# Ledger of designs, part 335: VHH binders against p49116

Target 1, 238 residues: p49116
Amino acid sequence: EGPLLSDTHVTFKLTMPSPMPEYLNVHYICESASRLLFLSMHWARSIPAFQALGQDCNTSLVRACWNELFTLGLAQCAQVMSLSTILAAIVNHLQNSIQEDKLSGDRIKQVMEHIWKLQEFCNSMAKLDIDGYEYAYLKAIVLFSPDHPGLTSTSQIEKFQEKAQMELQDYVQKTYSEDTYRLARILVRLPALRLMSSNITEELFFTGLIGNVSIDSIIPYILKMETAEYNGQITGAS
Short names: E, the ipSAE of ESMFold2; O, the ipSAE of OpenDDE; V2, 0.75 times the mean of E and O plus 0.25 times the DockQ between their complexes.

## First folded at step 27 (VHH)

Design rg2 (framework vhh_brivekimig_d4; at its last look DockQ between E and O 0.57; V2 from the best seeds 0.00; counts 0 for: pae E 3.3 > 2, unsure alone 64.4 < 65)
Fold by ESMFold2, look of step 27:
Structure rg2 (fold): chain B 238 residues (1-238), chain A 120 residues (1-120)
Amino acid sequence: as target 1 above (238 residues)
Amino acid sequence: EVQLVESGGGVVQPGGSLRLSCAASGFTFSKYAMSWVRQAPGKGPEWVSTISWRGGDTLYADSVKGRFTISRDNSKNTLYLQMNSLRPEDTALYYCTRHPYSIPFKGDYSSQGTLVTVSS
C-alpha cells in the first residue's frame, strides 16, 4: 500500500477576496470562510484512502470533523486570511451587541471565550512553526478518526489514521532530527480541536448563509461538487 | 440587472401539491447553483433546497425531504420546485436565490417571493 498522502495533498493555497475592505463586513468574512471550508472539503475528498471508504462513510467522517479541519485551516492560513483582523472586527461587533441586546449576555460570553481559545490555538501552532507537511498529516489524523459515534468501517479508518500518524512521525524524524520532542508537542495540540464548538464557528464565520443553513446539512453537496463548479465559483468564470 | 421572477404560489389544502417556477435573466444561469428559501410570516428565512449548476446534485432540508423536488431547465433558464404532500407548516413566502460567485450558500440575488398557503 503506497503513502497515504502525495505532494498534491500538501499544497493548500487559499485565495482571498481582494482587496480587504476598510470596514470588514459579514459578506467578506463569510466569503473568506467559505473559500477555506470548500478548500478543506476538496482536500479531504481528493485523498484516495478517503475515496475508498465509500460515500456514506465519507459524509459521516466529514460531518464529525469538519469544524476540526476548518480550525486547522484557520491556523494554517491565519496570515493570508488576516485572521487576527477578522476576529478583532467580530469582537467589536459583539461589544456593540451587548449594549443593544440584553438577552444575549451569556451567549456573547461563550462566543468571546471561543474566540480567545481559537486565537490561542492559532498562536501555539505559529509558535511551533508547523509546516505544510505537518498540517497535511494532522488533518489526515483528524479526518480518519475511528472513535466518532455512528461510523462504519472503523477498523479501516483506524488503519488509515495509524498510517497518517506513522508518516507524520517519519517526516518529523527526518526533517527535524535534532528536536526529539517536536512530534509530541505537535500531537498534544489536537485534543483542543474537539473543544471547538461548531455552532459558534457557524455564528462567527457563516452568518448570512441562505436561510441559516447549517454546515452539517450542506456537507453531502460540497463533497459531490465538481471541481469545475468549485473553480468557477472561485475564479470568476461565468 | 440580475432578475429572478417566481410564479406558481397559491392556496392549497393539506396533502395537496404545487409547482413553483423561477425564471432567471441577466446572468449565465447554467453557471450558477440555485436554491429555494421560504419565510413564514414573522419568522426568519429557512433554506429549503439547493441544486447544482448542471442539475445533477440536489440537497433538501430535512423538513421537506421526500416531499419536495428541486429541478432546473438550463435551456429555459428556469428553476422549479415541485411540492407534494403539503402541510400547514409549509405555509410561507417562497423565493429563489442565486448562489453568490464564491459562497454558494449565502445568496446574492433573490426573487420577490410567491405566497404558498396550506389550509383547509
Scores: ipSAE 0.373, ipTM 0.701, lowest interface PAE 3.3, mean pLDDT 85
Fold by OpenDDE, look of step 27:
Structure rg2 (fold): chain B 238 residues (1-238), chain A 120 residues (1-120)
Amino acid sequence: as target 1 above (238 residues)
Amino acid sequence: EVQLVESGGGVVQPGGSLRLSCAASGFTFSKYAMSWVRQAPGKGPEWVSTISWRGGDTLYADSVKGRFTISRDNSKNTLYLQMNSLRPEDTALYYCTRHPYSIPFKGDYSSQGTLVTVSS
């Protein structure tokens, strides 16, 4: 069997909406987030092992881990996205909402803590200077997590995760041979992803969706969408 | 000026069918994904269906899946919604919206919509 990931899976280039508005409104934020989400899911779809799991399993898997993938994507694309600015804008929007709406103090705290966790995670990843290969493998490890409830083919998923881990290990050993504990430092970051609420992430980044559309509901659509169709529209609309 | 004009609404009995149309003008229709949204009295807007700019991909709300079909004719700048097996709960004002991107975004244009009433 060949490697889980190839060099083609290392490329992860996010194209931001253009032009940037004077004010980072909800639509800009949502569009930016949506593009990242699409990129993340299409990245997953491009992995042969992922395809081998079948459509139902694939969908379930992505539904289970989209928040983690998205968060890793945020970290990886933080500079291109101007994530700090986006987060600041989100906070501002939240503050406005707080003033206008009756949000409970507890909810506000939860949301603010989540934003803080996101920022800290991304900062931590930046400090580690995670490269494209490492991100790819980390995303694969997160993607092929067998411990989510309701998954089928858990044995196969586990095998893929192990393969991702092994390839990451080999890569780190080869590329960062003098940094004996780099792998450990990188892997230790993954638990932080599990502490982040998908619901809150969705509320923060995807409030621009129509009606009550949820990320969960659109995941199958995203996974089935032709990349050319998506890219074509992005290019045509910008 | 961007304009979306819905038509085809009316009163039908449960189990009946309607075909809605949305005529687009004032922009390059073929560059936009399109969606149908509906709003029942006293309720907020509900997303119904989305179609990609080329029409190759479609998405449906669970509530309408298998009953409704979204389509488009880019040569006519028209969006369609075939509604079959209509139910009373489908009663709503239906309107179309454009999306500069493939994901269902809040529309940037408000239209009057077309009223669909499903009643025995």
Scores: ipSAE 0.348, ipTM 0.687, lowest interface PAE 1.8, mean pLDDT 90
ESMFold2 (binder alone), look of step 27: mean pLDDT 80; pTM 0.815

Design rg20 (framework vhh_brivekimig_d4; at its last look DockQ between E and O 0.79; V2 from the best seeds 0.00; counts 0 for: pae E 3.0 > 2)
Fold by ESMFold2, look of step 27:
Structure rg20 (fold): chain B 238 residues (1-238), chain A 120 residues (1-120)
Amino acid sequence: as target 1 above (238 residues)
Amino acid sequence: EVQLVESGGGVVQPGGSLRLSCAASGFTFSKYAMSWVRQAPGKGPEWVSTISWRGGTTLYADSVKGRFTISRDNSKNTLYLQMNSLRPEDTALYYCTRHPYSIPYKGDYSSQGTLVTVSS
């Protein structure tokens, strides 16, 4: 009953660490990425349909799709984050690793291909001028993907995905009535998200994780944290 | 000056228990998330557990879940790790770390470590 998303789910405001350093460094990149990750996970948690699935199913869904949600967040917030500048700094670091013989050529090639795919994705979304409503529905479509292995309640997840697709269709047809193929152009961008490597995303944006930690292993921590507790951590508030 | 000083390590037989403490000074302890990390001989660091700055959220590595409990007392500036049902595989140098972020990055300050040895 009711719409899948409300206007409160369209707002997606990323705040960057302040002050911006004179030179980009791993701490600034990791802090910026962590803020986007928390914003994305708490966005998902705020959706009533997501809440209705129960805690085990919620954790499984987010573990399966966190990289796709994060990548959509990167595209949506690319200007606020100065993403092109961040990626350029990462590329320069990788090129120095070649000169210092610190990484294999195969790994560097793999990482560079990923950066190129990420930049192409973000550029395609910017060229389409994807708005906040469209991003919210796209995130919901990737969140409520019933195809991931190990999921329970897949019929209910599928119903939520269909609802997100329907609401996106209605929004696009109403708002962009003169652009007959806009919905199709938007939807054909989604398969590229499944090609993004979570391992490489961690290497690019979460370099400082302790030892064997992955984002997958910390998902329950992020989902359990109350919004007030998280906000107090990043702002220094009580 | 930021300091983290751990205690409570030692030798214990399999199935035994130990309680580690990490005393913090030189910063506002209650504003930071904290982690326990261990390093076995010849291995890299292994994350064990994380606790949020107010203590409201905890997370454990799969290898220790159900056996270890992280806690903190912000009034005493102290982090704890209760280790139960210890196994030989838990033998390692255990140290605590302070995080500027809420996720378990390599901390900006770490203690020197206390040795835990689990052996017959």
Scores: ipSAE 0.389, ipTM 0.692, lowest interface PAE 3.0, mean pLDDT 86
Fold by OpenDDE, look of step 27:
Structure rg20 (fold): chain B 238 residues (1-238), chain A 120 residues (1-120)
Amino acid sequence: as target 1 above (238 residues)
Amino acid sequence: EVQLVESGGGVVQPGGSLRLSCAASGFTFSKYAMSWVRQAPGKGPEWVSTISWRGGTTLYADSVKGRFTISRDNSKNTLYLQMNSLRPEDTALYYCTRHPYSIPYKGDYSSQGTLVTVSS
């Protein structure tokens, strides 16, 4: 069997909406987030091992880990996205809600803590200077997590995760041979992803969704959409 | 001027069928994903279905999956919603909305709506 990931999976280029508005409104934030989400999902879809799991399993897997993938994507694309600015804008929007007394104190705390955790995670990843290969493997490890409830083909998923881990190990050993503990430092970051609420992430970045639409419900749509179709639309609309 | 005008609503018995149309004008219809949204009296908007700009991808709310079919004819600048096996709970004002991007955000433009009443 060939490697889990190829060089094509290392490329992860996010294109931001253009032009940037004077004020980062909810629409801009949501669109930016959506593009990242699409990029993340289509990245997953481009992995042969992912395809081998079948559509149902694929969908379930992505539903289980989309928040983690998204968060890793945020970290990886933090500079291009101007993530700090986006988060600040989100906070500002939140402040408006606070002023309108729409949120409880506890909820405010939860949301603010989540924003803080996101920022800290991204900062930590930046400090580690994670490269594109490492991100790809980390995303694969997160994607092929067998420990989510309700998954089918868990044995196969586990094998893919192990393969991702092994390839990451080999890469780090080869590329950063003098940094004996780099792999450990990188992997130690993954637990932080599990501490982040998908619900809060959705509320922060996807508040512009219509009615009862959820990321969970949109995932099949994203996974079914042709990449060219998606790219064609975003290019045409900008 | 951007316009979305829906038609096809009416009163139907449970188990019946209706076909809604949304005629678009004043913009390049083929560049926009489209959605149907409905709002029942006293309730908030409920997303029903979305179709991509080329029509290659569709998405449905669980409540309508298997019963409703969204389609579009870009040559006619028209969005459709075939509603089969209608239920009383489908009673709502149905309106179409355009999406400049693929994800069903709150549309930047929506129609006024057509009333669908499912009643025995």
Scores: ipSAE 0.647, ipTM 0.833, lowest interface PAE 0.9, mean pLDDT 93
ESMFold2 (binder alone), look of step 27: mean pLDDT 80; pTM 0.820

Design rg21 (framework vhh_brivekimig_d4; at its last look DockQ between E and O 0.66; V2 from the best seeds 0.00; counts 0 for: pae E 3.6 > 2)
Fold by OpenDDE, look of step 27:
Structure rg21 (fold): chain B 238 residues (1-238), chain A 120 residues (1-120)
Amino acid sequence: as target 1 above (238 residues)
Amino acid sequence: EVQLVESGGGVVQPGGSLRLSCAASGFTFSKYAMSWVRQAPGKGPEWVSTISWRGGTTLYADSVKGRFTISRDNSKNTLYLQMNSLRPEDTALYYCTRHPYSIPWKGDYSSQGTLVTVSS
């Protein structure tokens, strides 16, 4: 039994759509988010342990945790994405909706709180100066969460999560030996991910989806698509 | 000029089959993912199916899975939708849309649509 993650899983490079528009429109936001989503899911797919769970379990697992993975991805890629600018743009778009009286006061509050939580989470991660290895392990811990309803092979998932945790611990101890409580500080950030609504995240970042398509519905599509195929399209379309 | 022109629509009995085509011109067809979308009378647009730019990956709405097959011929710049086991609820205006990226994102260009009517 080898390690859960290898150095290849540490690399997490997001390519933003080019060129950046003068005005961050819904399309740019959605495309940026989509690329991150693809990157996140294909990252998961590249993990041998993930593959070992089988297609059905894999799909279910990603469906359960995509929002958390996505959020960690946002945090990790916040600079490259200019996340603050994107969020500001989203808020601006929401303001238009507010002015048009399309949203209830309660809904507005919920959405704004979500945006705030998202920004705060990303800021907190930046303050902790989380490195690529730590992000990889955190994503793995989130991915291999056995506590989601409806999952099969929960015992195996739990084992993988434990392995991720152990490897993270070893890494932190080795790399940050002088910071005795770093592991704890990192892990205590994870609960914040569970407080974020996947529905609201979807509404904020993926409003450009066609018709009644949901992230849940496209997850199998993303997981089946070859990385080269996706990258090829991105290159061709840019 | 970008053009998407559908054909193949018509009236069919329940359980019947139709094959829709979407002919593309004015752009490099092979660089775009394509989708079929339908709109029933009085309802909003419903996504039906998506196919990647090379045709290697397909996705279907649950409502049509197992009955409809999306395909494409990039050499002919044509998108297809094979519709089998048609039901009355499949009655709608079907149109194709192109996606600059692989996700079933709102297309930047859509066809006018072809009417499919399933009735006994």
Scores: ipSAE 0.390, ipTM 0.715, lowest interface PAE 1.8, mean pLDDT 91
Fold by ESMFold2, look of step 27:
Structure rg21 (fold): chain B 238 residues (1-238), chain A 120 residues (1-120)
Amino acid sequence: as target 1 above (238 residues)
Amino acid sequence: EVQLVESGGGVVQPGGSLRLSCAASGFTFSKYAMSWVRQAPGKGPEWVSTISWRGGTTLYADSVKGRFTISRDNSKNTLYLQMNSLRPEDTALYYCTRHPYSIPWKGDYSSQGTLVTVSS
């Protein structure tokens, strides 16, 4: 019993691959996205409440919500990632693929709609100037969703989500006491995350995975990786 | 420059065992995660197993779990796949793939492959 998150869970520092290429590079985008995915998964793993649920439950939770956590990470790290530049380059590519009156292609339409929704979400979060504490609690609310099918320990998961909601409320009231409706404005952004498609996120950011793997199948590997091994993976120095 | 050379393929009876090796040269092997991938004739690639750069983390496809063991020896720049309890459906071209240190499943170099045939 104690706070769900501590100050150590607020730090979310993404390190980008170097050097930045001169033009759109699928490798650079995939490496950048992979670093964000690793950072997001290890952030979740560092939470004592998450650890208390057990590894099978942990895997199930992250499989259910990884795209939402990833999308929150994109919004939080949008400037350091140059996300707007990446998305603009993808849009230009898609528009160059469109000729005359609308191409018959439901996939292109799905991808463009997803990009629009992602842009809208990131813009709304930037306009609110969401801080690191608020992001950490929003990620916790998303992570501890008891509504996913097949979960065990749903009562405990619900209690952790309620605790995250309460702690966010207390933080916002204390820190932004002059802004009566800040909490409400923040919370109404969350439903947009549930409309994000994980397979389109994979198409945009994780192209070229070997074999028939998906991010969903990689999650147990990422969650099992020790911190020292993870740090060596993203820095190349260990 | 970069080279991955596999060996150990061949013909084996159902229920038998085989050990594949993948020798690496031209890069710092210990900085890369490694995978085994297989491809049966006329089918797409099927991921088999992955091992992290220092060997501390492994993952297996459901079709091989409990029968195959991935390992590595970073002092010899060599990746291994021990295949036990082989079945006819394991017949495929097996190749190894290295991954950039930050992207464990996006391979940037693959070997040519070694054929494994499981038949009476």
Scores: ipSAE 0.353, ipTM 0.678, lowest interface PAE 3.6, mean pLDDT 84
ESMFold2 (binder alone), look of step 27: mean pLDDT 81; pTM 0.825

Design rg22 (framework vhh_brivekimig_d4; at its last look DockQ between E and O 0.58; V2 from the best seeds 0.00; counts 0 for: pae E 2.3 > 2)
Fold by ESMFold2, look of step 27:
Structure rg22 (fold): chain B 238 residues (1-238), chain A 120 residues (1-120)
Amino acid sequence: as target 1 above (238 residues)
Amino acid sequence: EVQLVESGGGVVQPGGSLRLSCAASGFTFSKYAMSWVRQAPGKGPEWVSTISWRGGTTLYADSVKGRFTISRDNSKNTLYLQMNSLRPEDTALYYCTRHPYSLPFKGDYSSQGTLVTVSS
């Protein structure tokens, strides 16, 4: 009952670490990516339908879709992040890893192909001029995906996904009434997200996590942290 | 200058307990997330636990969950690790790490470490 998302879920404002170093380094890239990941997961946490599924289901959903949410976030925030500059710095870091013999030739090819796919996805979303409402509904559609292995409450998750799809349809029809095929153009971009590798995303954006920690193991930490605690850490103590 | 100094290491029997401390100076301790990391002989570093800057959020490696407790006292600039039900595989050099970033990356400062030996 009621809309799945409210206007508060459309706002998606990313703040970047300051100051930006003259030459980007792995720590700046990792912190920039971390801020986007926190913003994406706290966005998900703010949705009443998500909250209604319970803590175990919340963790399972986010573990299953974090890479898709992150990739949508990269596309949405590409300009404020200067994503092209970050990707260039990642390529430079990759070259340093080759010098240290840390990567196989086949792995290097896989990583470079992933970078090209990510750039193409972000460019296609920019060409479609996807707005903040459309991004919010696309993120909801990938969040409430019932077909991931290991999920509970799949019937309720499916109903929430259907609701997100219907609300997106209604929004696009009202806002872009002269563009009959806009919804179809937007929705055909989603399968590309499932082909993005979470392992390669970690290598590109989250290198240097301490010890044997993965993003998957950190998800509960991100979901438990109150927004005020998170903001105080990244903008200075308060 | 930034300093992190541990204490509380030693030799203990299996099933025993130890409490590690990490005293911080030269920076505003309460603005930083902190972690404990351990390194067993001949092995790479293994993350143990992380605590957020005000202490409201903690995370543990599966290998120590339920047995170890991370805590901090921001008024004393001190990080703690309470280690209970110790096992021989917990034998390692334990050190603390400061995180200037949102996630627990390797960090910009690490202590020298204190040896914990669990042996019969």
Scores: ipSAE 0.498, ipTM 0.757, lowest interface PAE 2.3, mean pLDDT 87
Fold by OpenDDE, look of step 27:
Structure rg22 (fold): chain B 238 residues (1-238), chain A 120 residues (1-120)
Amino acid sequence: as target 1 above (238 residues)
Amino acid sequence: EVQLVESGGGVVQPGGSLRLSCAASGFTFSKYAMSWVRQAPGKGPEWVSTISWRGGTTLYADSVKGRFTISRDNSKNTLYLQMNSLRPEDTALYYCTRHPYSLPFKGDYSSQGTLVTVSS
């Protein structure tokens, strides 16, 4: 069988909403996040191995790992997104909520810790200077995680994950031959993704959008939508 | 001014059919994904169906899948919901909502709603 990923899967270009507002409002944040979410899921959809799992399994898989994919996307697109500015804006918005006494102290702590974890993770990835190939493979490893509950075809998923890992290993060995421990340094970052709450991520980036609809519920829609259709809309709306 | 006006609601017997319409004005209808949402008495809002801006992608709640069909005519700035095989549990206020970010998240504008009553 051919490689799990091709060069086409390495490209991960996020287009930000334009124009950037003077003040990063909730709408800008949500739109940016929505675009990243879409990009992340459609990246997954573009992988032949992912398609081979079937629609039901695909949906379940993305439901299980969307937060991790999204977070990796944040890290990868941190510069383009001005993530630090976005996070600061989120904190500011949170402060308003705090002032209005809408959040408990415990919840505030949880949210703030989550923001910190996100920032630290992204900073750590930046420090490692992760390249596009490495991100692609890391996303694949995260995507094809067989350890999520309720998944079907776990054996096949595991095989795909192994393939992703092997290809990453080969790539790192070839590209960074002088850095003997690079692979290990990269892989040890993955556990941090599991420490992040999908619920809190959803609240932070999609609070203005979610209402009665969760990301979980719209995943099938995202996966079904054609990329051209989505791109056509976002370019037309800007 | 953004306006969404729904029509087509009424009383129907179980197994009957209704077609709802949502007429949009005051914005570029073709640039927005649209959804139908319903609210039964004493219950919270329930998402029913979503259609993409071009109409190429649709999604349905499990409760209505196979019975309801969402469609749109962008030339008429109108959203439709064909409801077949109606059940008493479909009784609700139905309203349409637009989605500004191409994903069926919370709508930024919703209609007032049209009442659908399914009763024997």
Scores: ipSAE 0.629, ipTM 0.830, lowest interface PAE 0.9, mean pLDDT 93
ESMFold2 (binder alone), look of step 27: mean pLDDT 80; pTM 0.820

Design rg23 (framework vhh_brivekimig_d4; at its last fold request DockQ between E and O 0.58; V2 from the best seeds 0.00; counts 0 for: pae E 2.3 > 2)
Fold by ESMFold2, look of step 27:
Structure rg23 (fold): chain B 238 residues (1-238), chain A 120 residues (1-120)
Amino acid sequence: as target 1 above (238 residues)
Amino acid sequence: EVQLVESGGGVVQPGGSLRLSCAASGFTFSKYAMSWVRQAPGKGPEWVSTISWRGGTTLYADSVKGRFTISRDNSKNTLYLQMNSLRPEDTALYYCTRHPYSIPFKSDYSSQGTLVTVSS
């Protein structure tokens, strides 16, 4: 038993590729997003409750929620990543594609709506000044969601989610005792994450993957990679 | 200049085996994750397998899992694909590709490819 998360699970330090290019390009955006994805998946893997579910359940759980974890990571790291600049560059690229008649009008509407929802979500989280402890518990609530189709061990997953909710409640009441409704305001932001499309997130941040792969199909690779091997690659990748 | 050169392709009967090699030069091979990709006639490219830069982590497409083995020898700057229990559906142009960033499925350089034909 014990707490669901420890202080080691609260740290979430994203390091950006160096050097930063004069103009943002597809390679820089994709490498930055990949680092956030690896950081998010390895964060989830480090949680003892997650490890207790077993490898097949772990893979299924992360496949179901990776986009929500990634989106929380975008909000948490928005300043370090210069996310507003990245999204502006993507919008400019999409507008050029319209002028060149390269995309369907329906697809463009879907993508622009998604960008707007992402910006609104990140702005709302910034206005609440969500701290690192709150982000860690929100990620845990999202990770241990029993509602996703096809999951096994849903009763155990639900109990872990309840524990994450209780620990968040205790933290908020202790740290923000003067703000009676902070917990409620934080929790009502989570439903927006379910409306985020993993397909569009891949188009925005992971363009040009080889073959017929999706992020969903590479999740087992990310989860299997040792942290030391990953760290060695990010220091040598720039 | 970056160079990737394959060898080991050819014609083989169903159930047979082939071993592909991809010799790398012009860059520090041991810093890059690598993949094999195949393209069957009239179809788009299909990812086959990926191996991490030190070789500690591998992943396979469901269509080849249990039959193909990816490996690398960083001291020889060479990537390998051992293909066993070959089926006619494995007929394709096979090429290797490198991944210069932390996500191994985006390529910045690909080889020209070697043809594998599985036929009676």
Scores: ipSAE 0.589, ipTM 0.824, lowest interface PAE 1.7, mean pLDDT 87
Fold by OpenDDE, fold request of step 28:
Structure rg23 (fold): chain B 238 residues (1-238), chain A 120 residues (1-120)
Amino acid sequence: as target 1 above (238 residues)
Amino acid sequence: EVQLVESGGGVVQPGGSLRLSCAASGFTFSKYAMSWVRQAPGKGPEWVSTISWRGGTTLYADSVKGRFTISRDNSKNTLYLQMNSLRPEDTALYYCTRHPYSIPFKSDYSSQGTLVTVSS
């Protein structure tokens, strides 16, 4: 069997909406987040091992880990996205909601803590100077997690996760041989992802969804859409 | 200037069929993903189905999956919803909505709606 990931899986280029507005409104934030979500999920489906799991399992797997993938994507694309500015804008928008008494004190605290956790996580990743390969492997590790309930093919998922971990280890050893503990420093960041609420993430970045729609319900759509169709859409939307 | 006008609604018996149309004008229809949303009396809006800008990708709510079919003709600037095996619970005002973003579940414009009543 070949490697889980190839060089083609290292590239992770987010195309931001253009032009960037002077004021980052909720629409710009949502579109930016949407593009990251598509990029993340299309990245996942580009992995042969992911394809081998079948459509139903793939959907379930992504539903289980989309928030972690998204968060890793935020970290990886923080510079391109101007994430700090986006988060500041989100806070400002929340202030409006607070003034309108739409949120309880407890909810405000939860949301603000979530924003703090997101920022800290991304800052920590930046400090570690995580490269594209490492991000790819980390994403694979969180993608192929057998920890989620209700998954089928758990044995295969576990195998793929192990492959991702091994490949990451090999890469780090080869590339950063002078830094003996780099792998550990990187992996120790993963638990922070499990502290992130998918619901709050959705609320912050994907405001104004119609009806009872959730990211969970949208995932099949994203996974089914051809990359060319998606690219055509964002090109036309800009 | 942007307009979405529905047609095809009406009264049908359970098990019957209807085909809704949504005519778009005032914008480049082919650039937007489109959705059908419905609102039953006394209930909030319920997403029904979505179709991508060029029609290559569709998604359905579980409640209508296998019974409804969303389609579009970009040459005619028209969105369609074929509704088969209609049930009383499908009774609602059906809206057509435009999605200007990558995620086709945030709308910036919606139609006035067409009433579908399923009753024996």
Scores: ipSAE 0.867, ipTM 0.932, lowest interface PAE 0.5, mean pLDDT 94
ESMFold2 (binder alone), look of step 27: mean pLDDT 81; pTM 0.818
OpenDDE, look of step 27: ipSAE 0.471; ipTM 0.764
ESMFold2, fold request of step 28: ipSAE 0.498, 0.209, 0.331; ipTM 0.789, 0.599, 0.670
ESMFold2 (binder alone), fold request of step 28: mean pLDDT 82, 81, 82; pTM 0.818, 0.811, 0.819
OpenDDE, fold request of step 28: ipSAE 0.587, 0.653; ipTM 0.812, 0.843

